VH-VL binders against Type II restriction enzyme TaqI (taqIR). Designs and how they scored, part 26

Target 1, 262 residues: Type II restriction enzyme TaqI (taqIR), of Thermus aquaticus (p14386)
Amino acid sequence: ASTQAQKALETFERFLASLDLESYQQKYRPIKTVEQDLPRELNPLPDLYEHYWKALEDNPSFLGFEEFFDHWWEKRLRPLDEFIRKYFWGCSYAFVRLGLEARLYRTAVSIWTQFHFCYRWNASCELPLEAAPELDAQGIDALIHTSGSSTGIQIKKETYRSEAKSENRFLRKQRGTALIEIPYTLQTPEELEEKAKRARVNGETYRLWAKVAHHLDRLENGFVIFRESYVKSIELFLQKNAPTLSGLIRWDRVAQEALTAP
Short names: E, the ipSAE of ESMFold2; O, the ipSAE of OpenDDE; V2, 0.75 times the mean of E and O plus 0.25 times the DockQ between their complexes.

## First folded at step 16 (VH-VL; framework fv_masavibart)

Design w7 (at its last look DockQ between E and O 0.49; V2 from the best seeds 0.00; counts 0 for: pae E 2.9 > 2)
Fold by OpenDDE, look of step 16:
Structure w7 (fold): chain C 262 residues (1-262), chain A 121 residues (1-121), chain B 110 residues (1-110)
Amino acid sequence: as target 1 above (262 residues)
Amino acid sequence: QVQLVESGGGVVQPGRSLRLSCAASGFTFDYYGMYWVRQAPGKGLEWVAIISYDGSNKYYADSVKGRFTISRDNSKNTLYLQMNSLRTEDTAVYYCARDLYWSSEYYFDYWGQGTLVTVSS
Amino acid sequence: QSALTQPASVSGSPGQSITISCTGTSSDVGGYNYVSWYQQHPGKAPKLMIYEVSDRPEGVSNRFSGSKSGNTASLTISGLQSEDEADYYCQSYTSSSTDVFGGGTKLTVL
C-alpha cells in the first residue's frame, strides 16, 4: 500500500465523517418527486467520479454535497430544461431542483459507499482495482485484476434488494468473467444477532449478516464504512479462487467463504 | 416489473385438498422469502405461511399448522401452497406476497391479485 | 396471543389530515419497530404504504407518514384525496415470532 493511497483513504473518511446525515435524511427522505430515468446528459456518475474519485491525487479535496449539487445543476442546466419540458409539464425549476437534489443525494450516498470500498482497497490490498463511470454503466462498481483474470464487484446493500434488476449487463457482455456481490448492511452485529434469535426461517442468514457486520465500522455521524479486514478477506478469497470463478457469486457465498471471521 | 400471479383456487368440500400456485416474474425469485396471506370475505388479513429464499425453512400460522404445506420451485419461479383437510373457515382469497428487501420476515412489499378458495358443503 | 387494535372507521374531508392508530402491547408493537401499514381498495390486493414505523416504499406518496409513541403506532394521511378512501391495516412482528394484523380501519373521504 502506497502512502498516497492511505492518505486518500483518510481524507475521504474525514469527508464522510463531516456529512450531516441526520439533516440530509430529514430533508430528502420525504422527497420522491423525480423517479423517472434521467437522460444521459443528466447522469451524475461522471461528475461524482470527477469530484469524489481522486485515488491518484496527492492532496485530494472533496466537495460538500450542496456545492456538488450546485455545480451539477449549473453544468447541466440546458439539458435539464429539455428534461423538465419532457417529464414535468408546468413544474417550476425550484420544484424539480428539490426533487433532483433528493435523488442525487441518494445516488451520492451509494457512490460514496462504493468509493470507500475502493479507497480502502487501494490502501490495504495488492491486487489492482479499477473504477470508472463506464464500469458503473455496465452494472459493476469496480474491477479487480488477478493473474490472468478480472473480477467484477458489486456492493449488495440489504435495503436495495427490493429493486427488480434484470441480468447483470457486465456478465452478459463479458463471458467467462465473474461478478462477486459485496454484502453491505447498516445494522449492527448485535441487532442482527437479536434478529437471528427471533427469526422463523432466516436465523442462519441473520447470523451470516452479523459476521459481515463485524467487518464494517460506523463513523460518529452514522456512516457505515469498510474495515481493512473486509477488503483483505476479499482479496484473499480472490487470490485463492479467482481462476475458477465464473458468473454471479452471491453475497452469501462471499460472506461464508471470505467474511466468516473478524 | 414485479409480478405475482396466483392460481388453483376454486370450490371444494370440507375435508378435501387443494393446491395453490403462485407464478413469480420480474425479480430474482430465489433471493426472496415468500408468503401466503389470506383474507376471508369481508374480514381482515391473516398471514398463513412463510418460506425462506431457498426453501430450507418454513413457518406456519397455528390455524393451518399440520394441514397446509408451503413449498417452492426456484427453477420454475413458483410458490406453492398445499392445503389438506380443508375447513369452512379456510374460505378466503389467498394472496402470495414477497418479502421486503431480503428475508426480513416482517413486511410484504408485492402482492398478487389473489385466488379465491371456497370451502362449502 | 397478541392483538393490534385499530379504530373501525375514520373520516375526513378532502385536503384535511387524518390519523389512524394501531395499539398493541409493548412487546407486540414496539419490538424493534417492526410496524407496517397497508392500503386496500375494494376488490384489490393490499399495498404496502409504510414499513418500520415510518419508512415509505418507493412510489408511495409523501402524504402518507408513520410514527410511533409508546404502544401506539399511527398512520397519518395529509391532504386527503378521494382516492385515499380504502381499508387500512397495521401489521407487526410480535414477540411470539408471528405476524399480526390489526382489524383494519375503513377510511371515508367525505
Scores: ipSAE 0.594, ipTM 0.832, lowest interface PAE 1.1, mean pLDDT 90
Fold by ESMFold2, look of step 16:
Structure w7 (fold): chain C 262 residues (1-262), chain A 121 residues (1-121), chain B 110 residues (1-110)
Amino acid sequence: as target 1 above (262 residues)
Amino acid sequence: QVQLVESGGGVVQPGRSLRLSCAASGFTFDYYGMYWVRQAPGKGLEWVAIISYDGSNKYYADSVKGRFTISRDNSKNTLYLQMNSLRTEDTAVYYCARDLYWSSEYYFDYWGQGTLVTVSS
Amino acid sequence: QSALTQPASVSGSPGQSITISCTGTSSDVGGYNYVSWYQQHPGKAPKLMIYEVSDRPEGVSNRFSGSKSGNTASLTISGLQSEDEADYYCQSYTSSSTDVFGGGTKLTVL
């Protein structure tokens, strides 16, 4: 609720709006050449938090993606050389560099999306929120603290992307705690309602996603962000239910119970 | 990594039954609608059946309605096709396929390798 | 006609652009934006190349593009390469009980 949190949110939204998403789509979307698990030394997550999660700074600034990628690359020349020799024998460095660039861009977009939720939360909500790369490594995008308990959240995109196939490590380690899924879609409410009318089996599902989309907004460049109504709805849901929540709380329950009205 | 593996195909006589399975891995199975699509040897693709993510809604092509049943066991990450009263024209490679998005029912982004069903004497 | 109409075959030389058509009716291609395109190499499962008329999944080359005009959807492949030689199927939602695939188009790279 502080002026600092509101300014951080506004500055981060200006950064998101400055992205030339169409150019990045053209450049990176066709490229899916580096799919190996990255070793710990190549993990971009600490750098993404360093450069883009600046909740405590009064007037934060945010690197463009190209500058971020150059910084990440230049700090890791030896581990990169080892990784390339191990998995890409016979490939040019340019080929591998572009593949990693495309991969890190996709990771960055995912992280920027979850950070917007967190910046919006800090600006609009009273319950404390904690975000850190260590939590992210456990499959937790943020931790929200209620009286006497804490609840993890994960942003869940409407997509074919792979999810963890085992129960979340956080849930196994922390008995009696909960992890809630925060649904996110790039489709508009109007598009989703039209699909619901034509659906053979997924009419209800499309309508749930339309409820989700009603709480999202689109910047001029097309980047989809969380409205204030989204984070306030989640906060009310937690205030009402957190003492009894445990395990994984699926996106469709969240859409049905938390996102009932704008 | 998303993987779909069909099994249960084989050679059967007309009028018999066969059950196909599709084992899913690398994604959260019960978030996605699932499909069966078939391809007769040397022919094009033919849509067979769809099932919603929770199994509550099912839809069939007219050519199989009343004879085939789609189902899923979300605890086992497995999709099924029960095929009864098989006919020679059911001979095809049967693919299972996954919905592109959790809410998309028109686009099949991941396909299994297929399993061959041959109906002949 | 109950199936979407595609040419049986199309051919082009390496480096050229080619277009595969998929013609339906106002009850399918013309009435809805639920059109997709699949590539199938011999002995392999189909691969989704285009959805929602013109969108590409991640990892699909920008040489592949889709469009629609009236009752006809089109898949355009620019900079044709030998590995593009395959069968291509369009698919569309219909207002009837069953979605429909086109009959397929065999692309030959000369």
Scores: ipSAE 0.469, ipTM 0.762, lowest interface PAE 2.9, mean pLDDT 87
ESMFold2 (binder alone), look of step 16: mean pLDDT 89; pTM 0.884

Design w8 (at its last look DockQ between E and O 0.74; V2 from the best seeds 0.00; counts 0 for: pae E 2.8 > 2)
Fold by OpenDDE, look of step 16:
Structure w8 (fold): chain C 262 residues (1-262), chain A 121 residues (1-121), chain B 110 residues (1-110)
Amino acid sequence: as target 1 above (262 residues)
Amino acid sequence: QVQLVESGGGVVQPGRSLRLSCAASGFTFDYYGMYWVRQAPGKGLEWVAVISYDGSNKYYADSVKGRFTISRDNSKNTLYLQMNSLRTEDTAVYYCARDLYWTSEYFFDYWGQGTLVTVSS
Amino acid sequence: QSALTQPASVSGSPGQSITISCTGTSSDVGGYNYVSWYQQHPGKAPKLMIYEVSDRPEGVSNRFSGSKSGNTASLTISGLQSEDEADYYCQSYTSSSTDVFGGGTKLTVL
């Protein structure tokens, strides 16, 4: 493990811990004004990578969300004007801004979770990891390189609704490659075990999620992060199986084969 | 966009059988548990059956247990309800519904428009 | 088995707030917060409005909110609109390992 990578992880975790998640949830949860697809010019991913993916920096610093959003907004006044005229004609500036702020926050939280996985990976694993906005555009969160092959990863949240699209673009473009789903949950192992006891048809599934949850930690503010044991287990899984992996490797297989023990 | 479309409803005599289908699109079908819920004319909602994402586990309401069978073909993105020994009290609009979460078996976030089953002499 | 109890009907004027109650036993509504609410317009399929007592699905108006106290869950609709006129059903998980619906509440907007 690189000293630089460890420092990056620690700094990033401090950043995550500094977030007032409760306040943000209260503010943004009720706001779903902007549901339209954003044009390319308004895609926040490049900016998120610029400000929060700093794996190669010696002393990384991370912006608060408010400052991040302000920068994003000011940089895109012209495209925003066009966007507003097209979709929100007659609406107040403040109304649309707040809508976009809420949307970008939800996006940021998702990306921060993804970045934590990547920072943890760099700090704890030997296999090279690649992360870039271009990969996200292909439908993957990161690329892990093994001897002779590359495996895509995608964080799969238990409650994730949006990406249930049929075929992943990455898999379409890269024949013979594998995409592994990385299961992620906000529930505690204890909660999941209790659900398993009460379940009619999904008891074993809840128990499997409980195993996953044992590889996750919760910061004081409630942000759920990946433990070292998580990424090491995935690395071991890839080292053993990567040459034979092809197509979509579902979360349940990953959980069963890689994350069965703390 | 998530879409559920029920079919197979109709008029049948008591004691006969009927098979309902629900065609799913717009989501990864084999990630979600699926449900049948029915509603008698002018009455409330009644849970009928649930099947796990892989079809390995099933559960039924007492009112239909032993007579109805829930199944699914994930290769066809289709949910089924085989109804045997139909009774007049089985008359209802039958809805297929999707789990809110992959692991959830308590909340139904998407519903079809339903198919009417009428059991009458 | 044991059904959840809802009022048969509730009414309110436009702009007002109304609350629909859903009462069960400790075994019906107790445990984890597996209470949901559905809206149903005449001739239409039910729509999920609230889940896990107070969470709101995407696309549902923030005028709808849920809460629970003891064995009673409540759906509150603020700023009533004509379009809110519908039947509302609560749903929960019972100790008998079955899903159960309330009898439904007809909301009339005056």
Scores: ipSAE 0.284, ipTM 0.736, lowest interface PAE 2.5, mean pLDDT 90
Fold by ESMFold2, look of step 16:
Structure w8 (fold): chain C 262 residues (1-262), chain A 121 residues (1-121), chain B 110 residues (1-110)
Amino acid sequence: as target 1 above (262 residues)
Amino acid sequence: QVQLVESGGGVVQPGRSLRLSCAASGFTFDYYGMYWVRQAPGKGLEWVAVISYDGSNKYYADSVKGRFTISRDNSKNTLYLQMNSLRTEDTAVYYCARDLYWTSEYFFDYWGQGTLVTVSS
Amino acid sequence: QSALTQPASVSGSPGQSITISCTGTSSDVGGYNYVSWYQQHPGKAPKLMIYEVSDRPEGVSNRFSGSKSGNTASLTISGLQSEDEADYYCQSYTSSSTDVFGGGTKLTVL
């Protein structure tokens, strides 16, 4: 229920606040991550959902990243050995382990940010939200249900450096469905407004990102989270528009039309 | 795999026009601002023009204002540079380059291999 | 026309550290943190090595570091290797008009 959702959100925010982000940054920033596509057996998403998406539990607890990574690694010794032999012939386990650890940390941070949106949604909004690793495999982070339709969302960081993308499978399967990009940024509104003053071509774009940033917050350790105003603005946008939405609804339209007030 | 491929360079006489193209692949093209940067033979780098991700804003170096036009066709993942009233001083290798971030404007993280434009009679 | 001054050349031996300077004004290097450094091997496109004064993109060795003091930005390469031999350009936002590159510095590894 709504009380359960509020408790889950508070506990998840406490977990996020407990992360020693500076230490992880120092440890992983210089490490070249493993860039090969991970085979299905090494996909961390099911494990990330199992350990961190606990929306229906009264008193959830969340693993630290190190324990999560140890569990993921130890559960997969045979598939890891096969992967290492295929792509890292002659390399030590220690070399590959550190590269995978750095990669999974970056994946975890992205997924934790997505989950915060979802926990905040459950605590603040009326429209039901569904999140599962099967939906992530289709290219959406969550599905929000309206009367008679459903709308997918993708949480997108402003500094996201995208690789080649295929057409989204969710959109291919369901004609007339919509996928909404949910933008977020690690920059403050003040930093973005200053950049807007200096910009040659991006002045209005920086101001649009400043609007996005006003709906975000920072935990003490610097982890960026979604304010209640963010999710309520998206809910209002869906309540007014969902029957007519189709295709990809890009970040800039969302920022302009959903996050305009106030 | 991010790739930028310039084309359209060649030898032309002063006063004529030339149009450069830059085909982009391996990333979501219409999220990024794009640049043209040139390098005269044996010389350093000189930026030429910049265009916002949606094409709504453009900015030019003083040396090319009024003569060059930057544009993009986001449906074709292609950046263009229309070069009118060419001068011998425009002789250079022309590179297209991508912004580092969606909102970045000053940092060029991927570059094409360039296309040579020679302006001579 | 370059507003950013770099030495024409620098040299160093393998294993040593070398620093390349880039001097501007309070209207560019001194006034903003929009400084970047590019490495260019002969016949190749430039490669971004440092952005926002001191940040490294993915895949750039931590042997490369950047800093600034006053109106001067610096690129430092530690543990010099033969493949570091290249031209290096600084670049900065300027409040007056056009973004500027430095004139370039040829690094020779002896």
Scores: ipSAE 0.460, ipTM 0.743, lowest interface PAE 2.8, mean pLDDT 86
ESMFold2 (binder alone), look of step 16: mean pLDDT 91; pTM 0.914

## First folded at step 18 (VH-VL; framework fv_masavibart)

Design x1 (from w6 with heavy chain V50I; at its last look DockQ between E and O 0.15; V2 from the best seeds 0.00; counts 0 for: pae O 8.1 > 2, placed apart)
Fold by OpenDDE, look of step 18:
Structure x1 (fold): chain C 262 residues (1-262), chain A 121 residues (1-121), chain B 110 residues (1-110)
Amino acid sequence: as target 1 above (262 residues)
Amino acid sequence: QVQLVESGGGVVQPGRSLRLSCAASGFTFDYYGMYWVRQAPGKGLEWVAIISYDGSNKYYADSVKGRFTISRDNSKNTLYLQMNSLRTEDTAVYYCARDLYWNSEYYFDYWGQGTLVTVSS
Amino acid sequence: QSALTQPASVSGSPGQSITISCTGTSSDVGGYNYVSWYQQHPGKAPKLMIYEVSDRPEGVSNRFSGSKSGNTASLTISGLQSEDEADYYCQSYTSSSTDVFGGGTKLTVL
């Protein structure tokens, strides 16, 4: 790992730590007014990458969310006007803005989470990682390159109904490739263990998530990030198994085979 | 637009079998898990069965386990429910529905209009 | 597989706010955040109104909101309108890898 990657990680973590998650949660959680698909021109992903994926910079700086959103909004007045006329005719700009602000925040939090994984990876692992808006459009968060192959990764928020999944677009488009689910949970190991004890069945599922949780850290503001042990464990898993991986590698397999110990 | 159309319902005697179909359109069928829910006349909703997008995983309510079989043919965009050893208590409107789809923290669910199955002697 | 517990009926006047409760166990409502609410008008198919305890699908009015405390989830309908008169069902994932519905609540708008 390069010194640059380490610095990027540290700077990004400082940024994450600076977020007032509680205030944002209070403000945006109840707001779900803009949920339809956004036109291409209003897709925030390219901007999020531009402002928050700076793996190659020596001294990266990251915008606060409000500033980010302001920039996003001001650059897109025309498509926004069209969007509002189409979907929110008669509504105030303020109303729509707040709706989009809330939605973009949720998107940003998600993307920041995956970026942290990527930053952590770059700082701690040897295998090359590729992240780009175009990959997100395909349904993956990043590609990890191994000898002769590339493995897609997707951060998977905690779910318990893993048996009835929808097929990932990435796998549909690229048959023969592998996609690894990177499990992510906001719950503490203790909370998950407690749930495991209360469960009539499938207690092992909670215990698996508890194992995952041991590889996560919680910043002071509550933002959950990936430990070095997490990405190193995944790297080891890939180094051992990448040549034989195909299709969707479920989170539970990852948890069992890669994240078995704190 | 998403459409789900159930068929195959009718009147049957106890102990008999019936096969329901659900024709899906307006979405990529093999992207989604599917499930059956039934509703007895004047009663509430009861979860029946769910099947994964590729049919590899299936789960059933205890009330139908061992008697009903959920399946799908993705090439035909069709969901099935094979109902064997039917009982009077199986009398209900049977709905097919698209499983919750998680995309960017958004979930969607669509239901058909249902097909009536009446089990009576 | 027992149903989640809902009140049989609730009523309110136009403009009022009403709440429908859904009580389960630690193996369903209390154990997971996969609580959903469905609205069903007579002779119609159910419609998803709330998912993930409190999230609202596209096209669903912001008058509908959801919450959960312990083993009890709640659907709140504010600014009650005549069109809200319907049956409402809660649903949750269970530790048995299945889903379970509540018994349903009939909402009458007076």
Scores: ipSAE 0.015, ipTM 0.501, lowest interface PAE 8.1, mean pLDDT 88
Fold by ESMFold2, look of step 18:
Structure x1 (fold): chain C 262 residues (1-262), chain A 121 residues (1-121), chain B 110 residues (1-110)
Amino acid sequence: as target 1 above (262 residues)
Amino acid sequence: QVQLVESGGGVVQPGRSLRLSCAASGFTFDYYGMYWVRQAPGKGLEWVAIISYDGSNKYYADSVKGRFTISRDNSKNTLYLQMNSLRTEDTAVYYCARDLYWNSEYYFDYWGQGTLVTVSS
Amino acid sequence: QSALTQPASVSGSPGQSITISCTGTSSDVGGYNYVSWYQQHPGKAPKLMIYEVSDRPEGVSNRFSGSKSGNTASLTISGLQSEDEADYYCQSYTSSSTDVFGGGTKLTVL
């Protein structure tokens, strides 16, 4: 609720609104992404947190993606050379660089989305939130502290197609900690309600996603962000349930209990 | 890596029953709706049945309604198709397939290898 | 349910562009944007190439594009390559809450 937190949120939203998403889509759409697992030396998470998670700074500023990528690349010339030699023998540096750029852009969009939740939380909620790259590496986008317990959260996009093996492994490592799936959709409530009318088996699911979408907002450039009502609803859900939560709390329970009006 | 493996196909006489299984791995099975689609020898594709991610809702093509039952066991990451009162026109390779997204039900992005069911006298 | 209409075969030379049509009615292709295209190589399972009329799943080459006009959807493959030789099926949602597939098109790369 502090003035600092509100300024950080407003500055971050202005950064998100400044992104020319159409230009990035055109630039990266024709590019085959680099699908190989990145070695630890090439992990972009610490850099993404350094440049985009600035909750404690009085007047934060945020790098454009191109400048961020240049900095990430230039800090890692040796490990990048080793990676390219190992997996991309015979390919030009320019070809691999563009493939990594496209991959890191996708990662950055995902991280910017979860950071908006965190900035919004800090501006609107009372329960303390902790976000760090080591938590993110374990599949926890943020940790929220309640009286006597802590609960992890993870943003879960309806269009997410990645395998869940890594998530389950991280949850096993974090035994005794609950992990809440925070549903996120790029679709509008109107689009989802129309899909519900035509659904064969997913009518209830689409209506539930529509309730989620009512708590989201869309910037002029199309970037979807979390409304104050979203984070306040999650805070109330945690205050009611956190002492008894354990394991994975699925998106549909969260949507039903936190994001559907009584 | 997403994998879907069908089993249970074989040769049976008309009027008999078969049960197909589809073992899923490499993704969170109970987030996705699942499908059965079939392909008669030398013919095109025909959808058969659809089941929601939690198994609460099921939907069938008219050609199989009342004879086939789709089901899933999310604790075993397995999809099933119980085929009763089989007819010669049910002869086909049967594929299981996964939804593209968690709540999409119109697109089949990953398919199994298929299992052949032959119904003949 | 009736099949969507596709040509039985189409051919093209390497490097050229080809288009496969898929014609339905206002109750399916014309009425909804729930059109998809599948590629099937001999002995293999189908692979999703295009969904929602024109969107490509991750990992599908931008040489594949989709469009729709009226009751007809189209799959266009540019820069034709030998590995594109396969059967192609369109599929659409229908007003009766079912899916209908086209009869398939065999693409031959000359």
Scores: ipSAE 0.385, ipTM 0.718, lowest interface PAE 3.8, mean pLDDT 86
ESMFold2 (binder alone), look of step 18: mean pLDDT 90; pTM 0.897

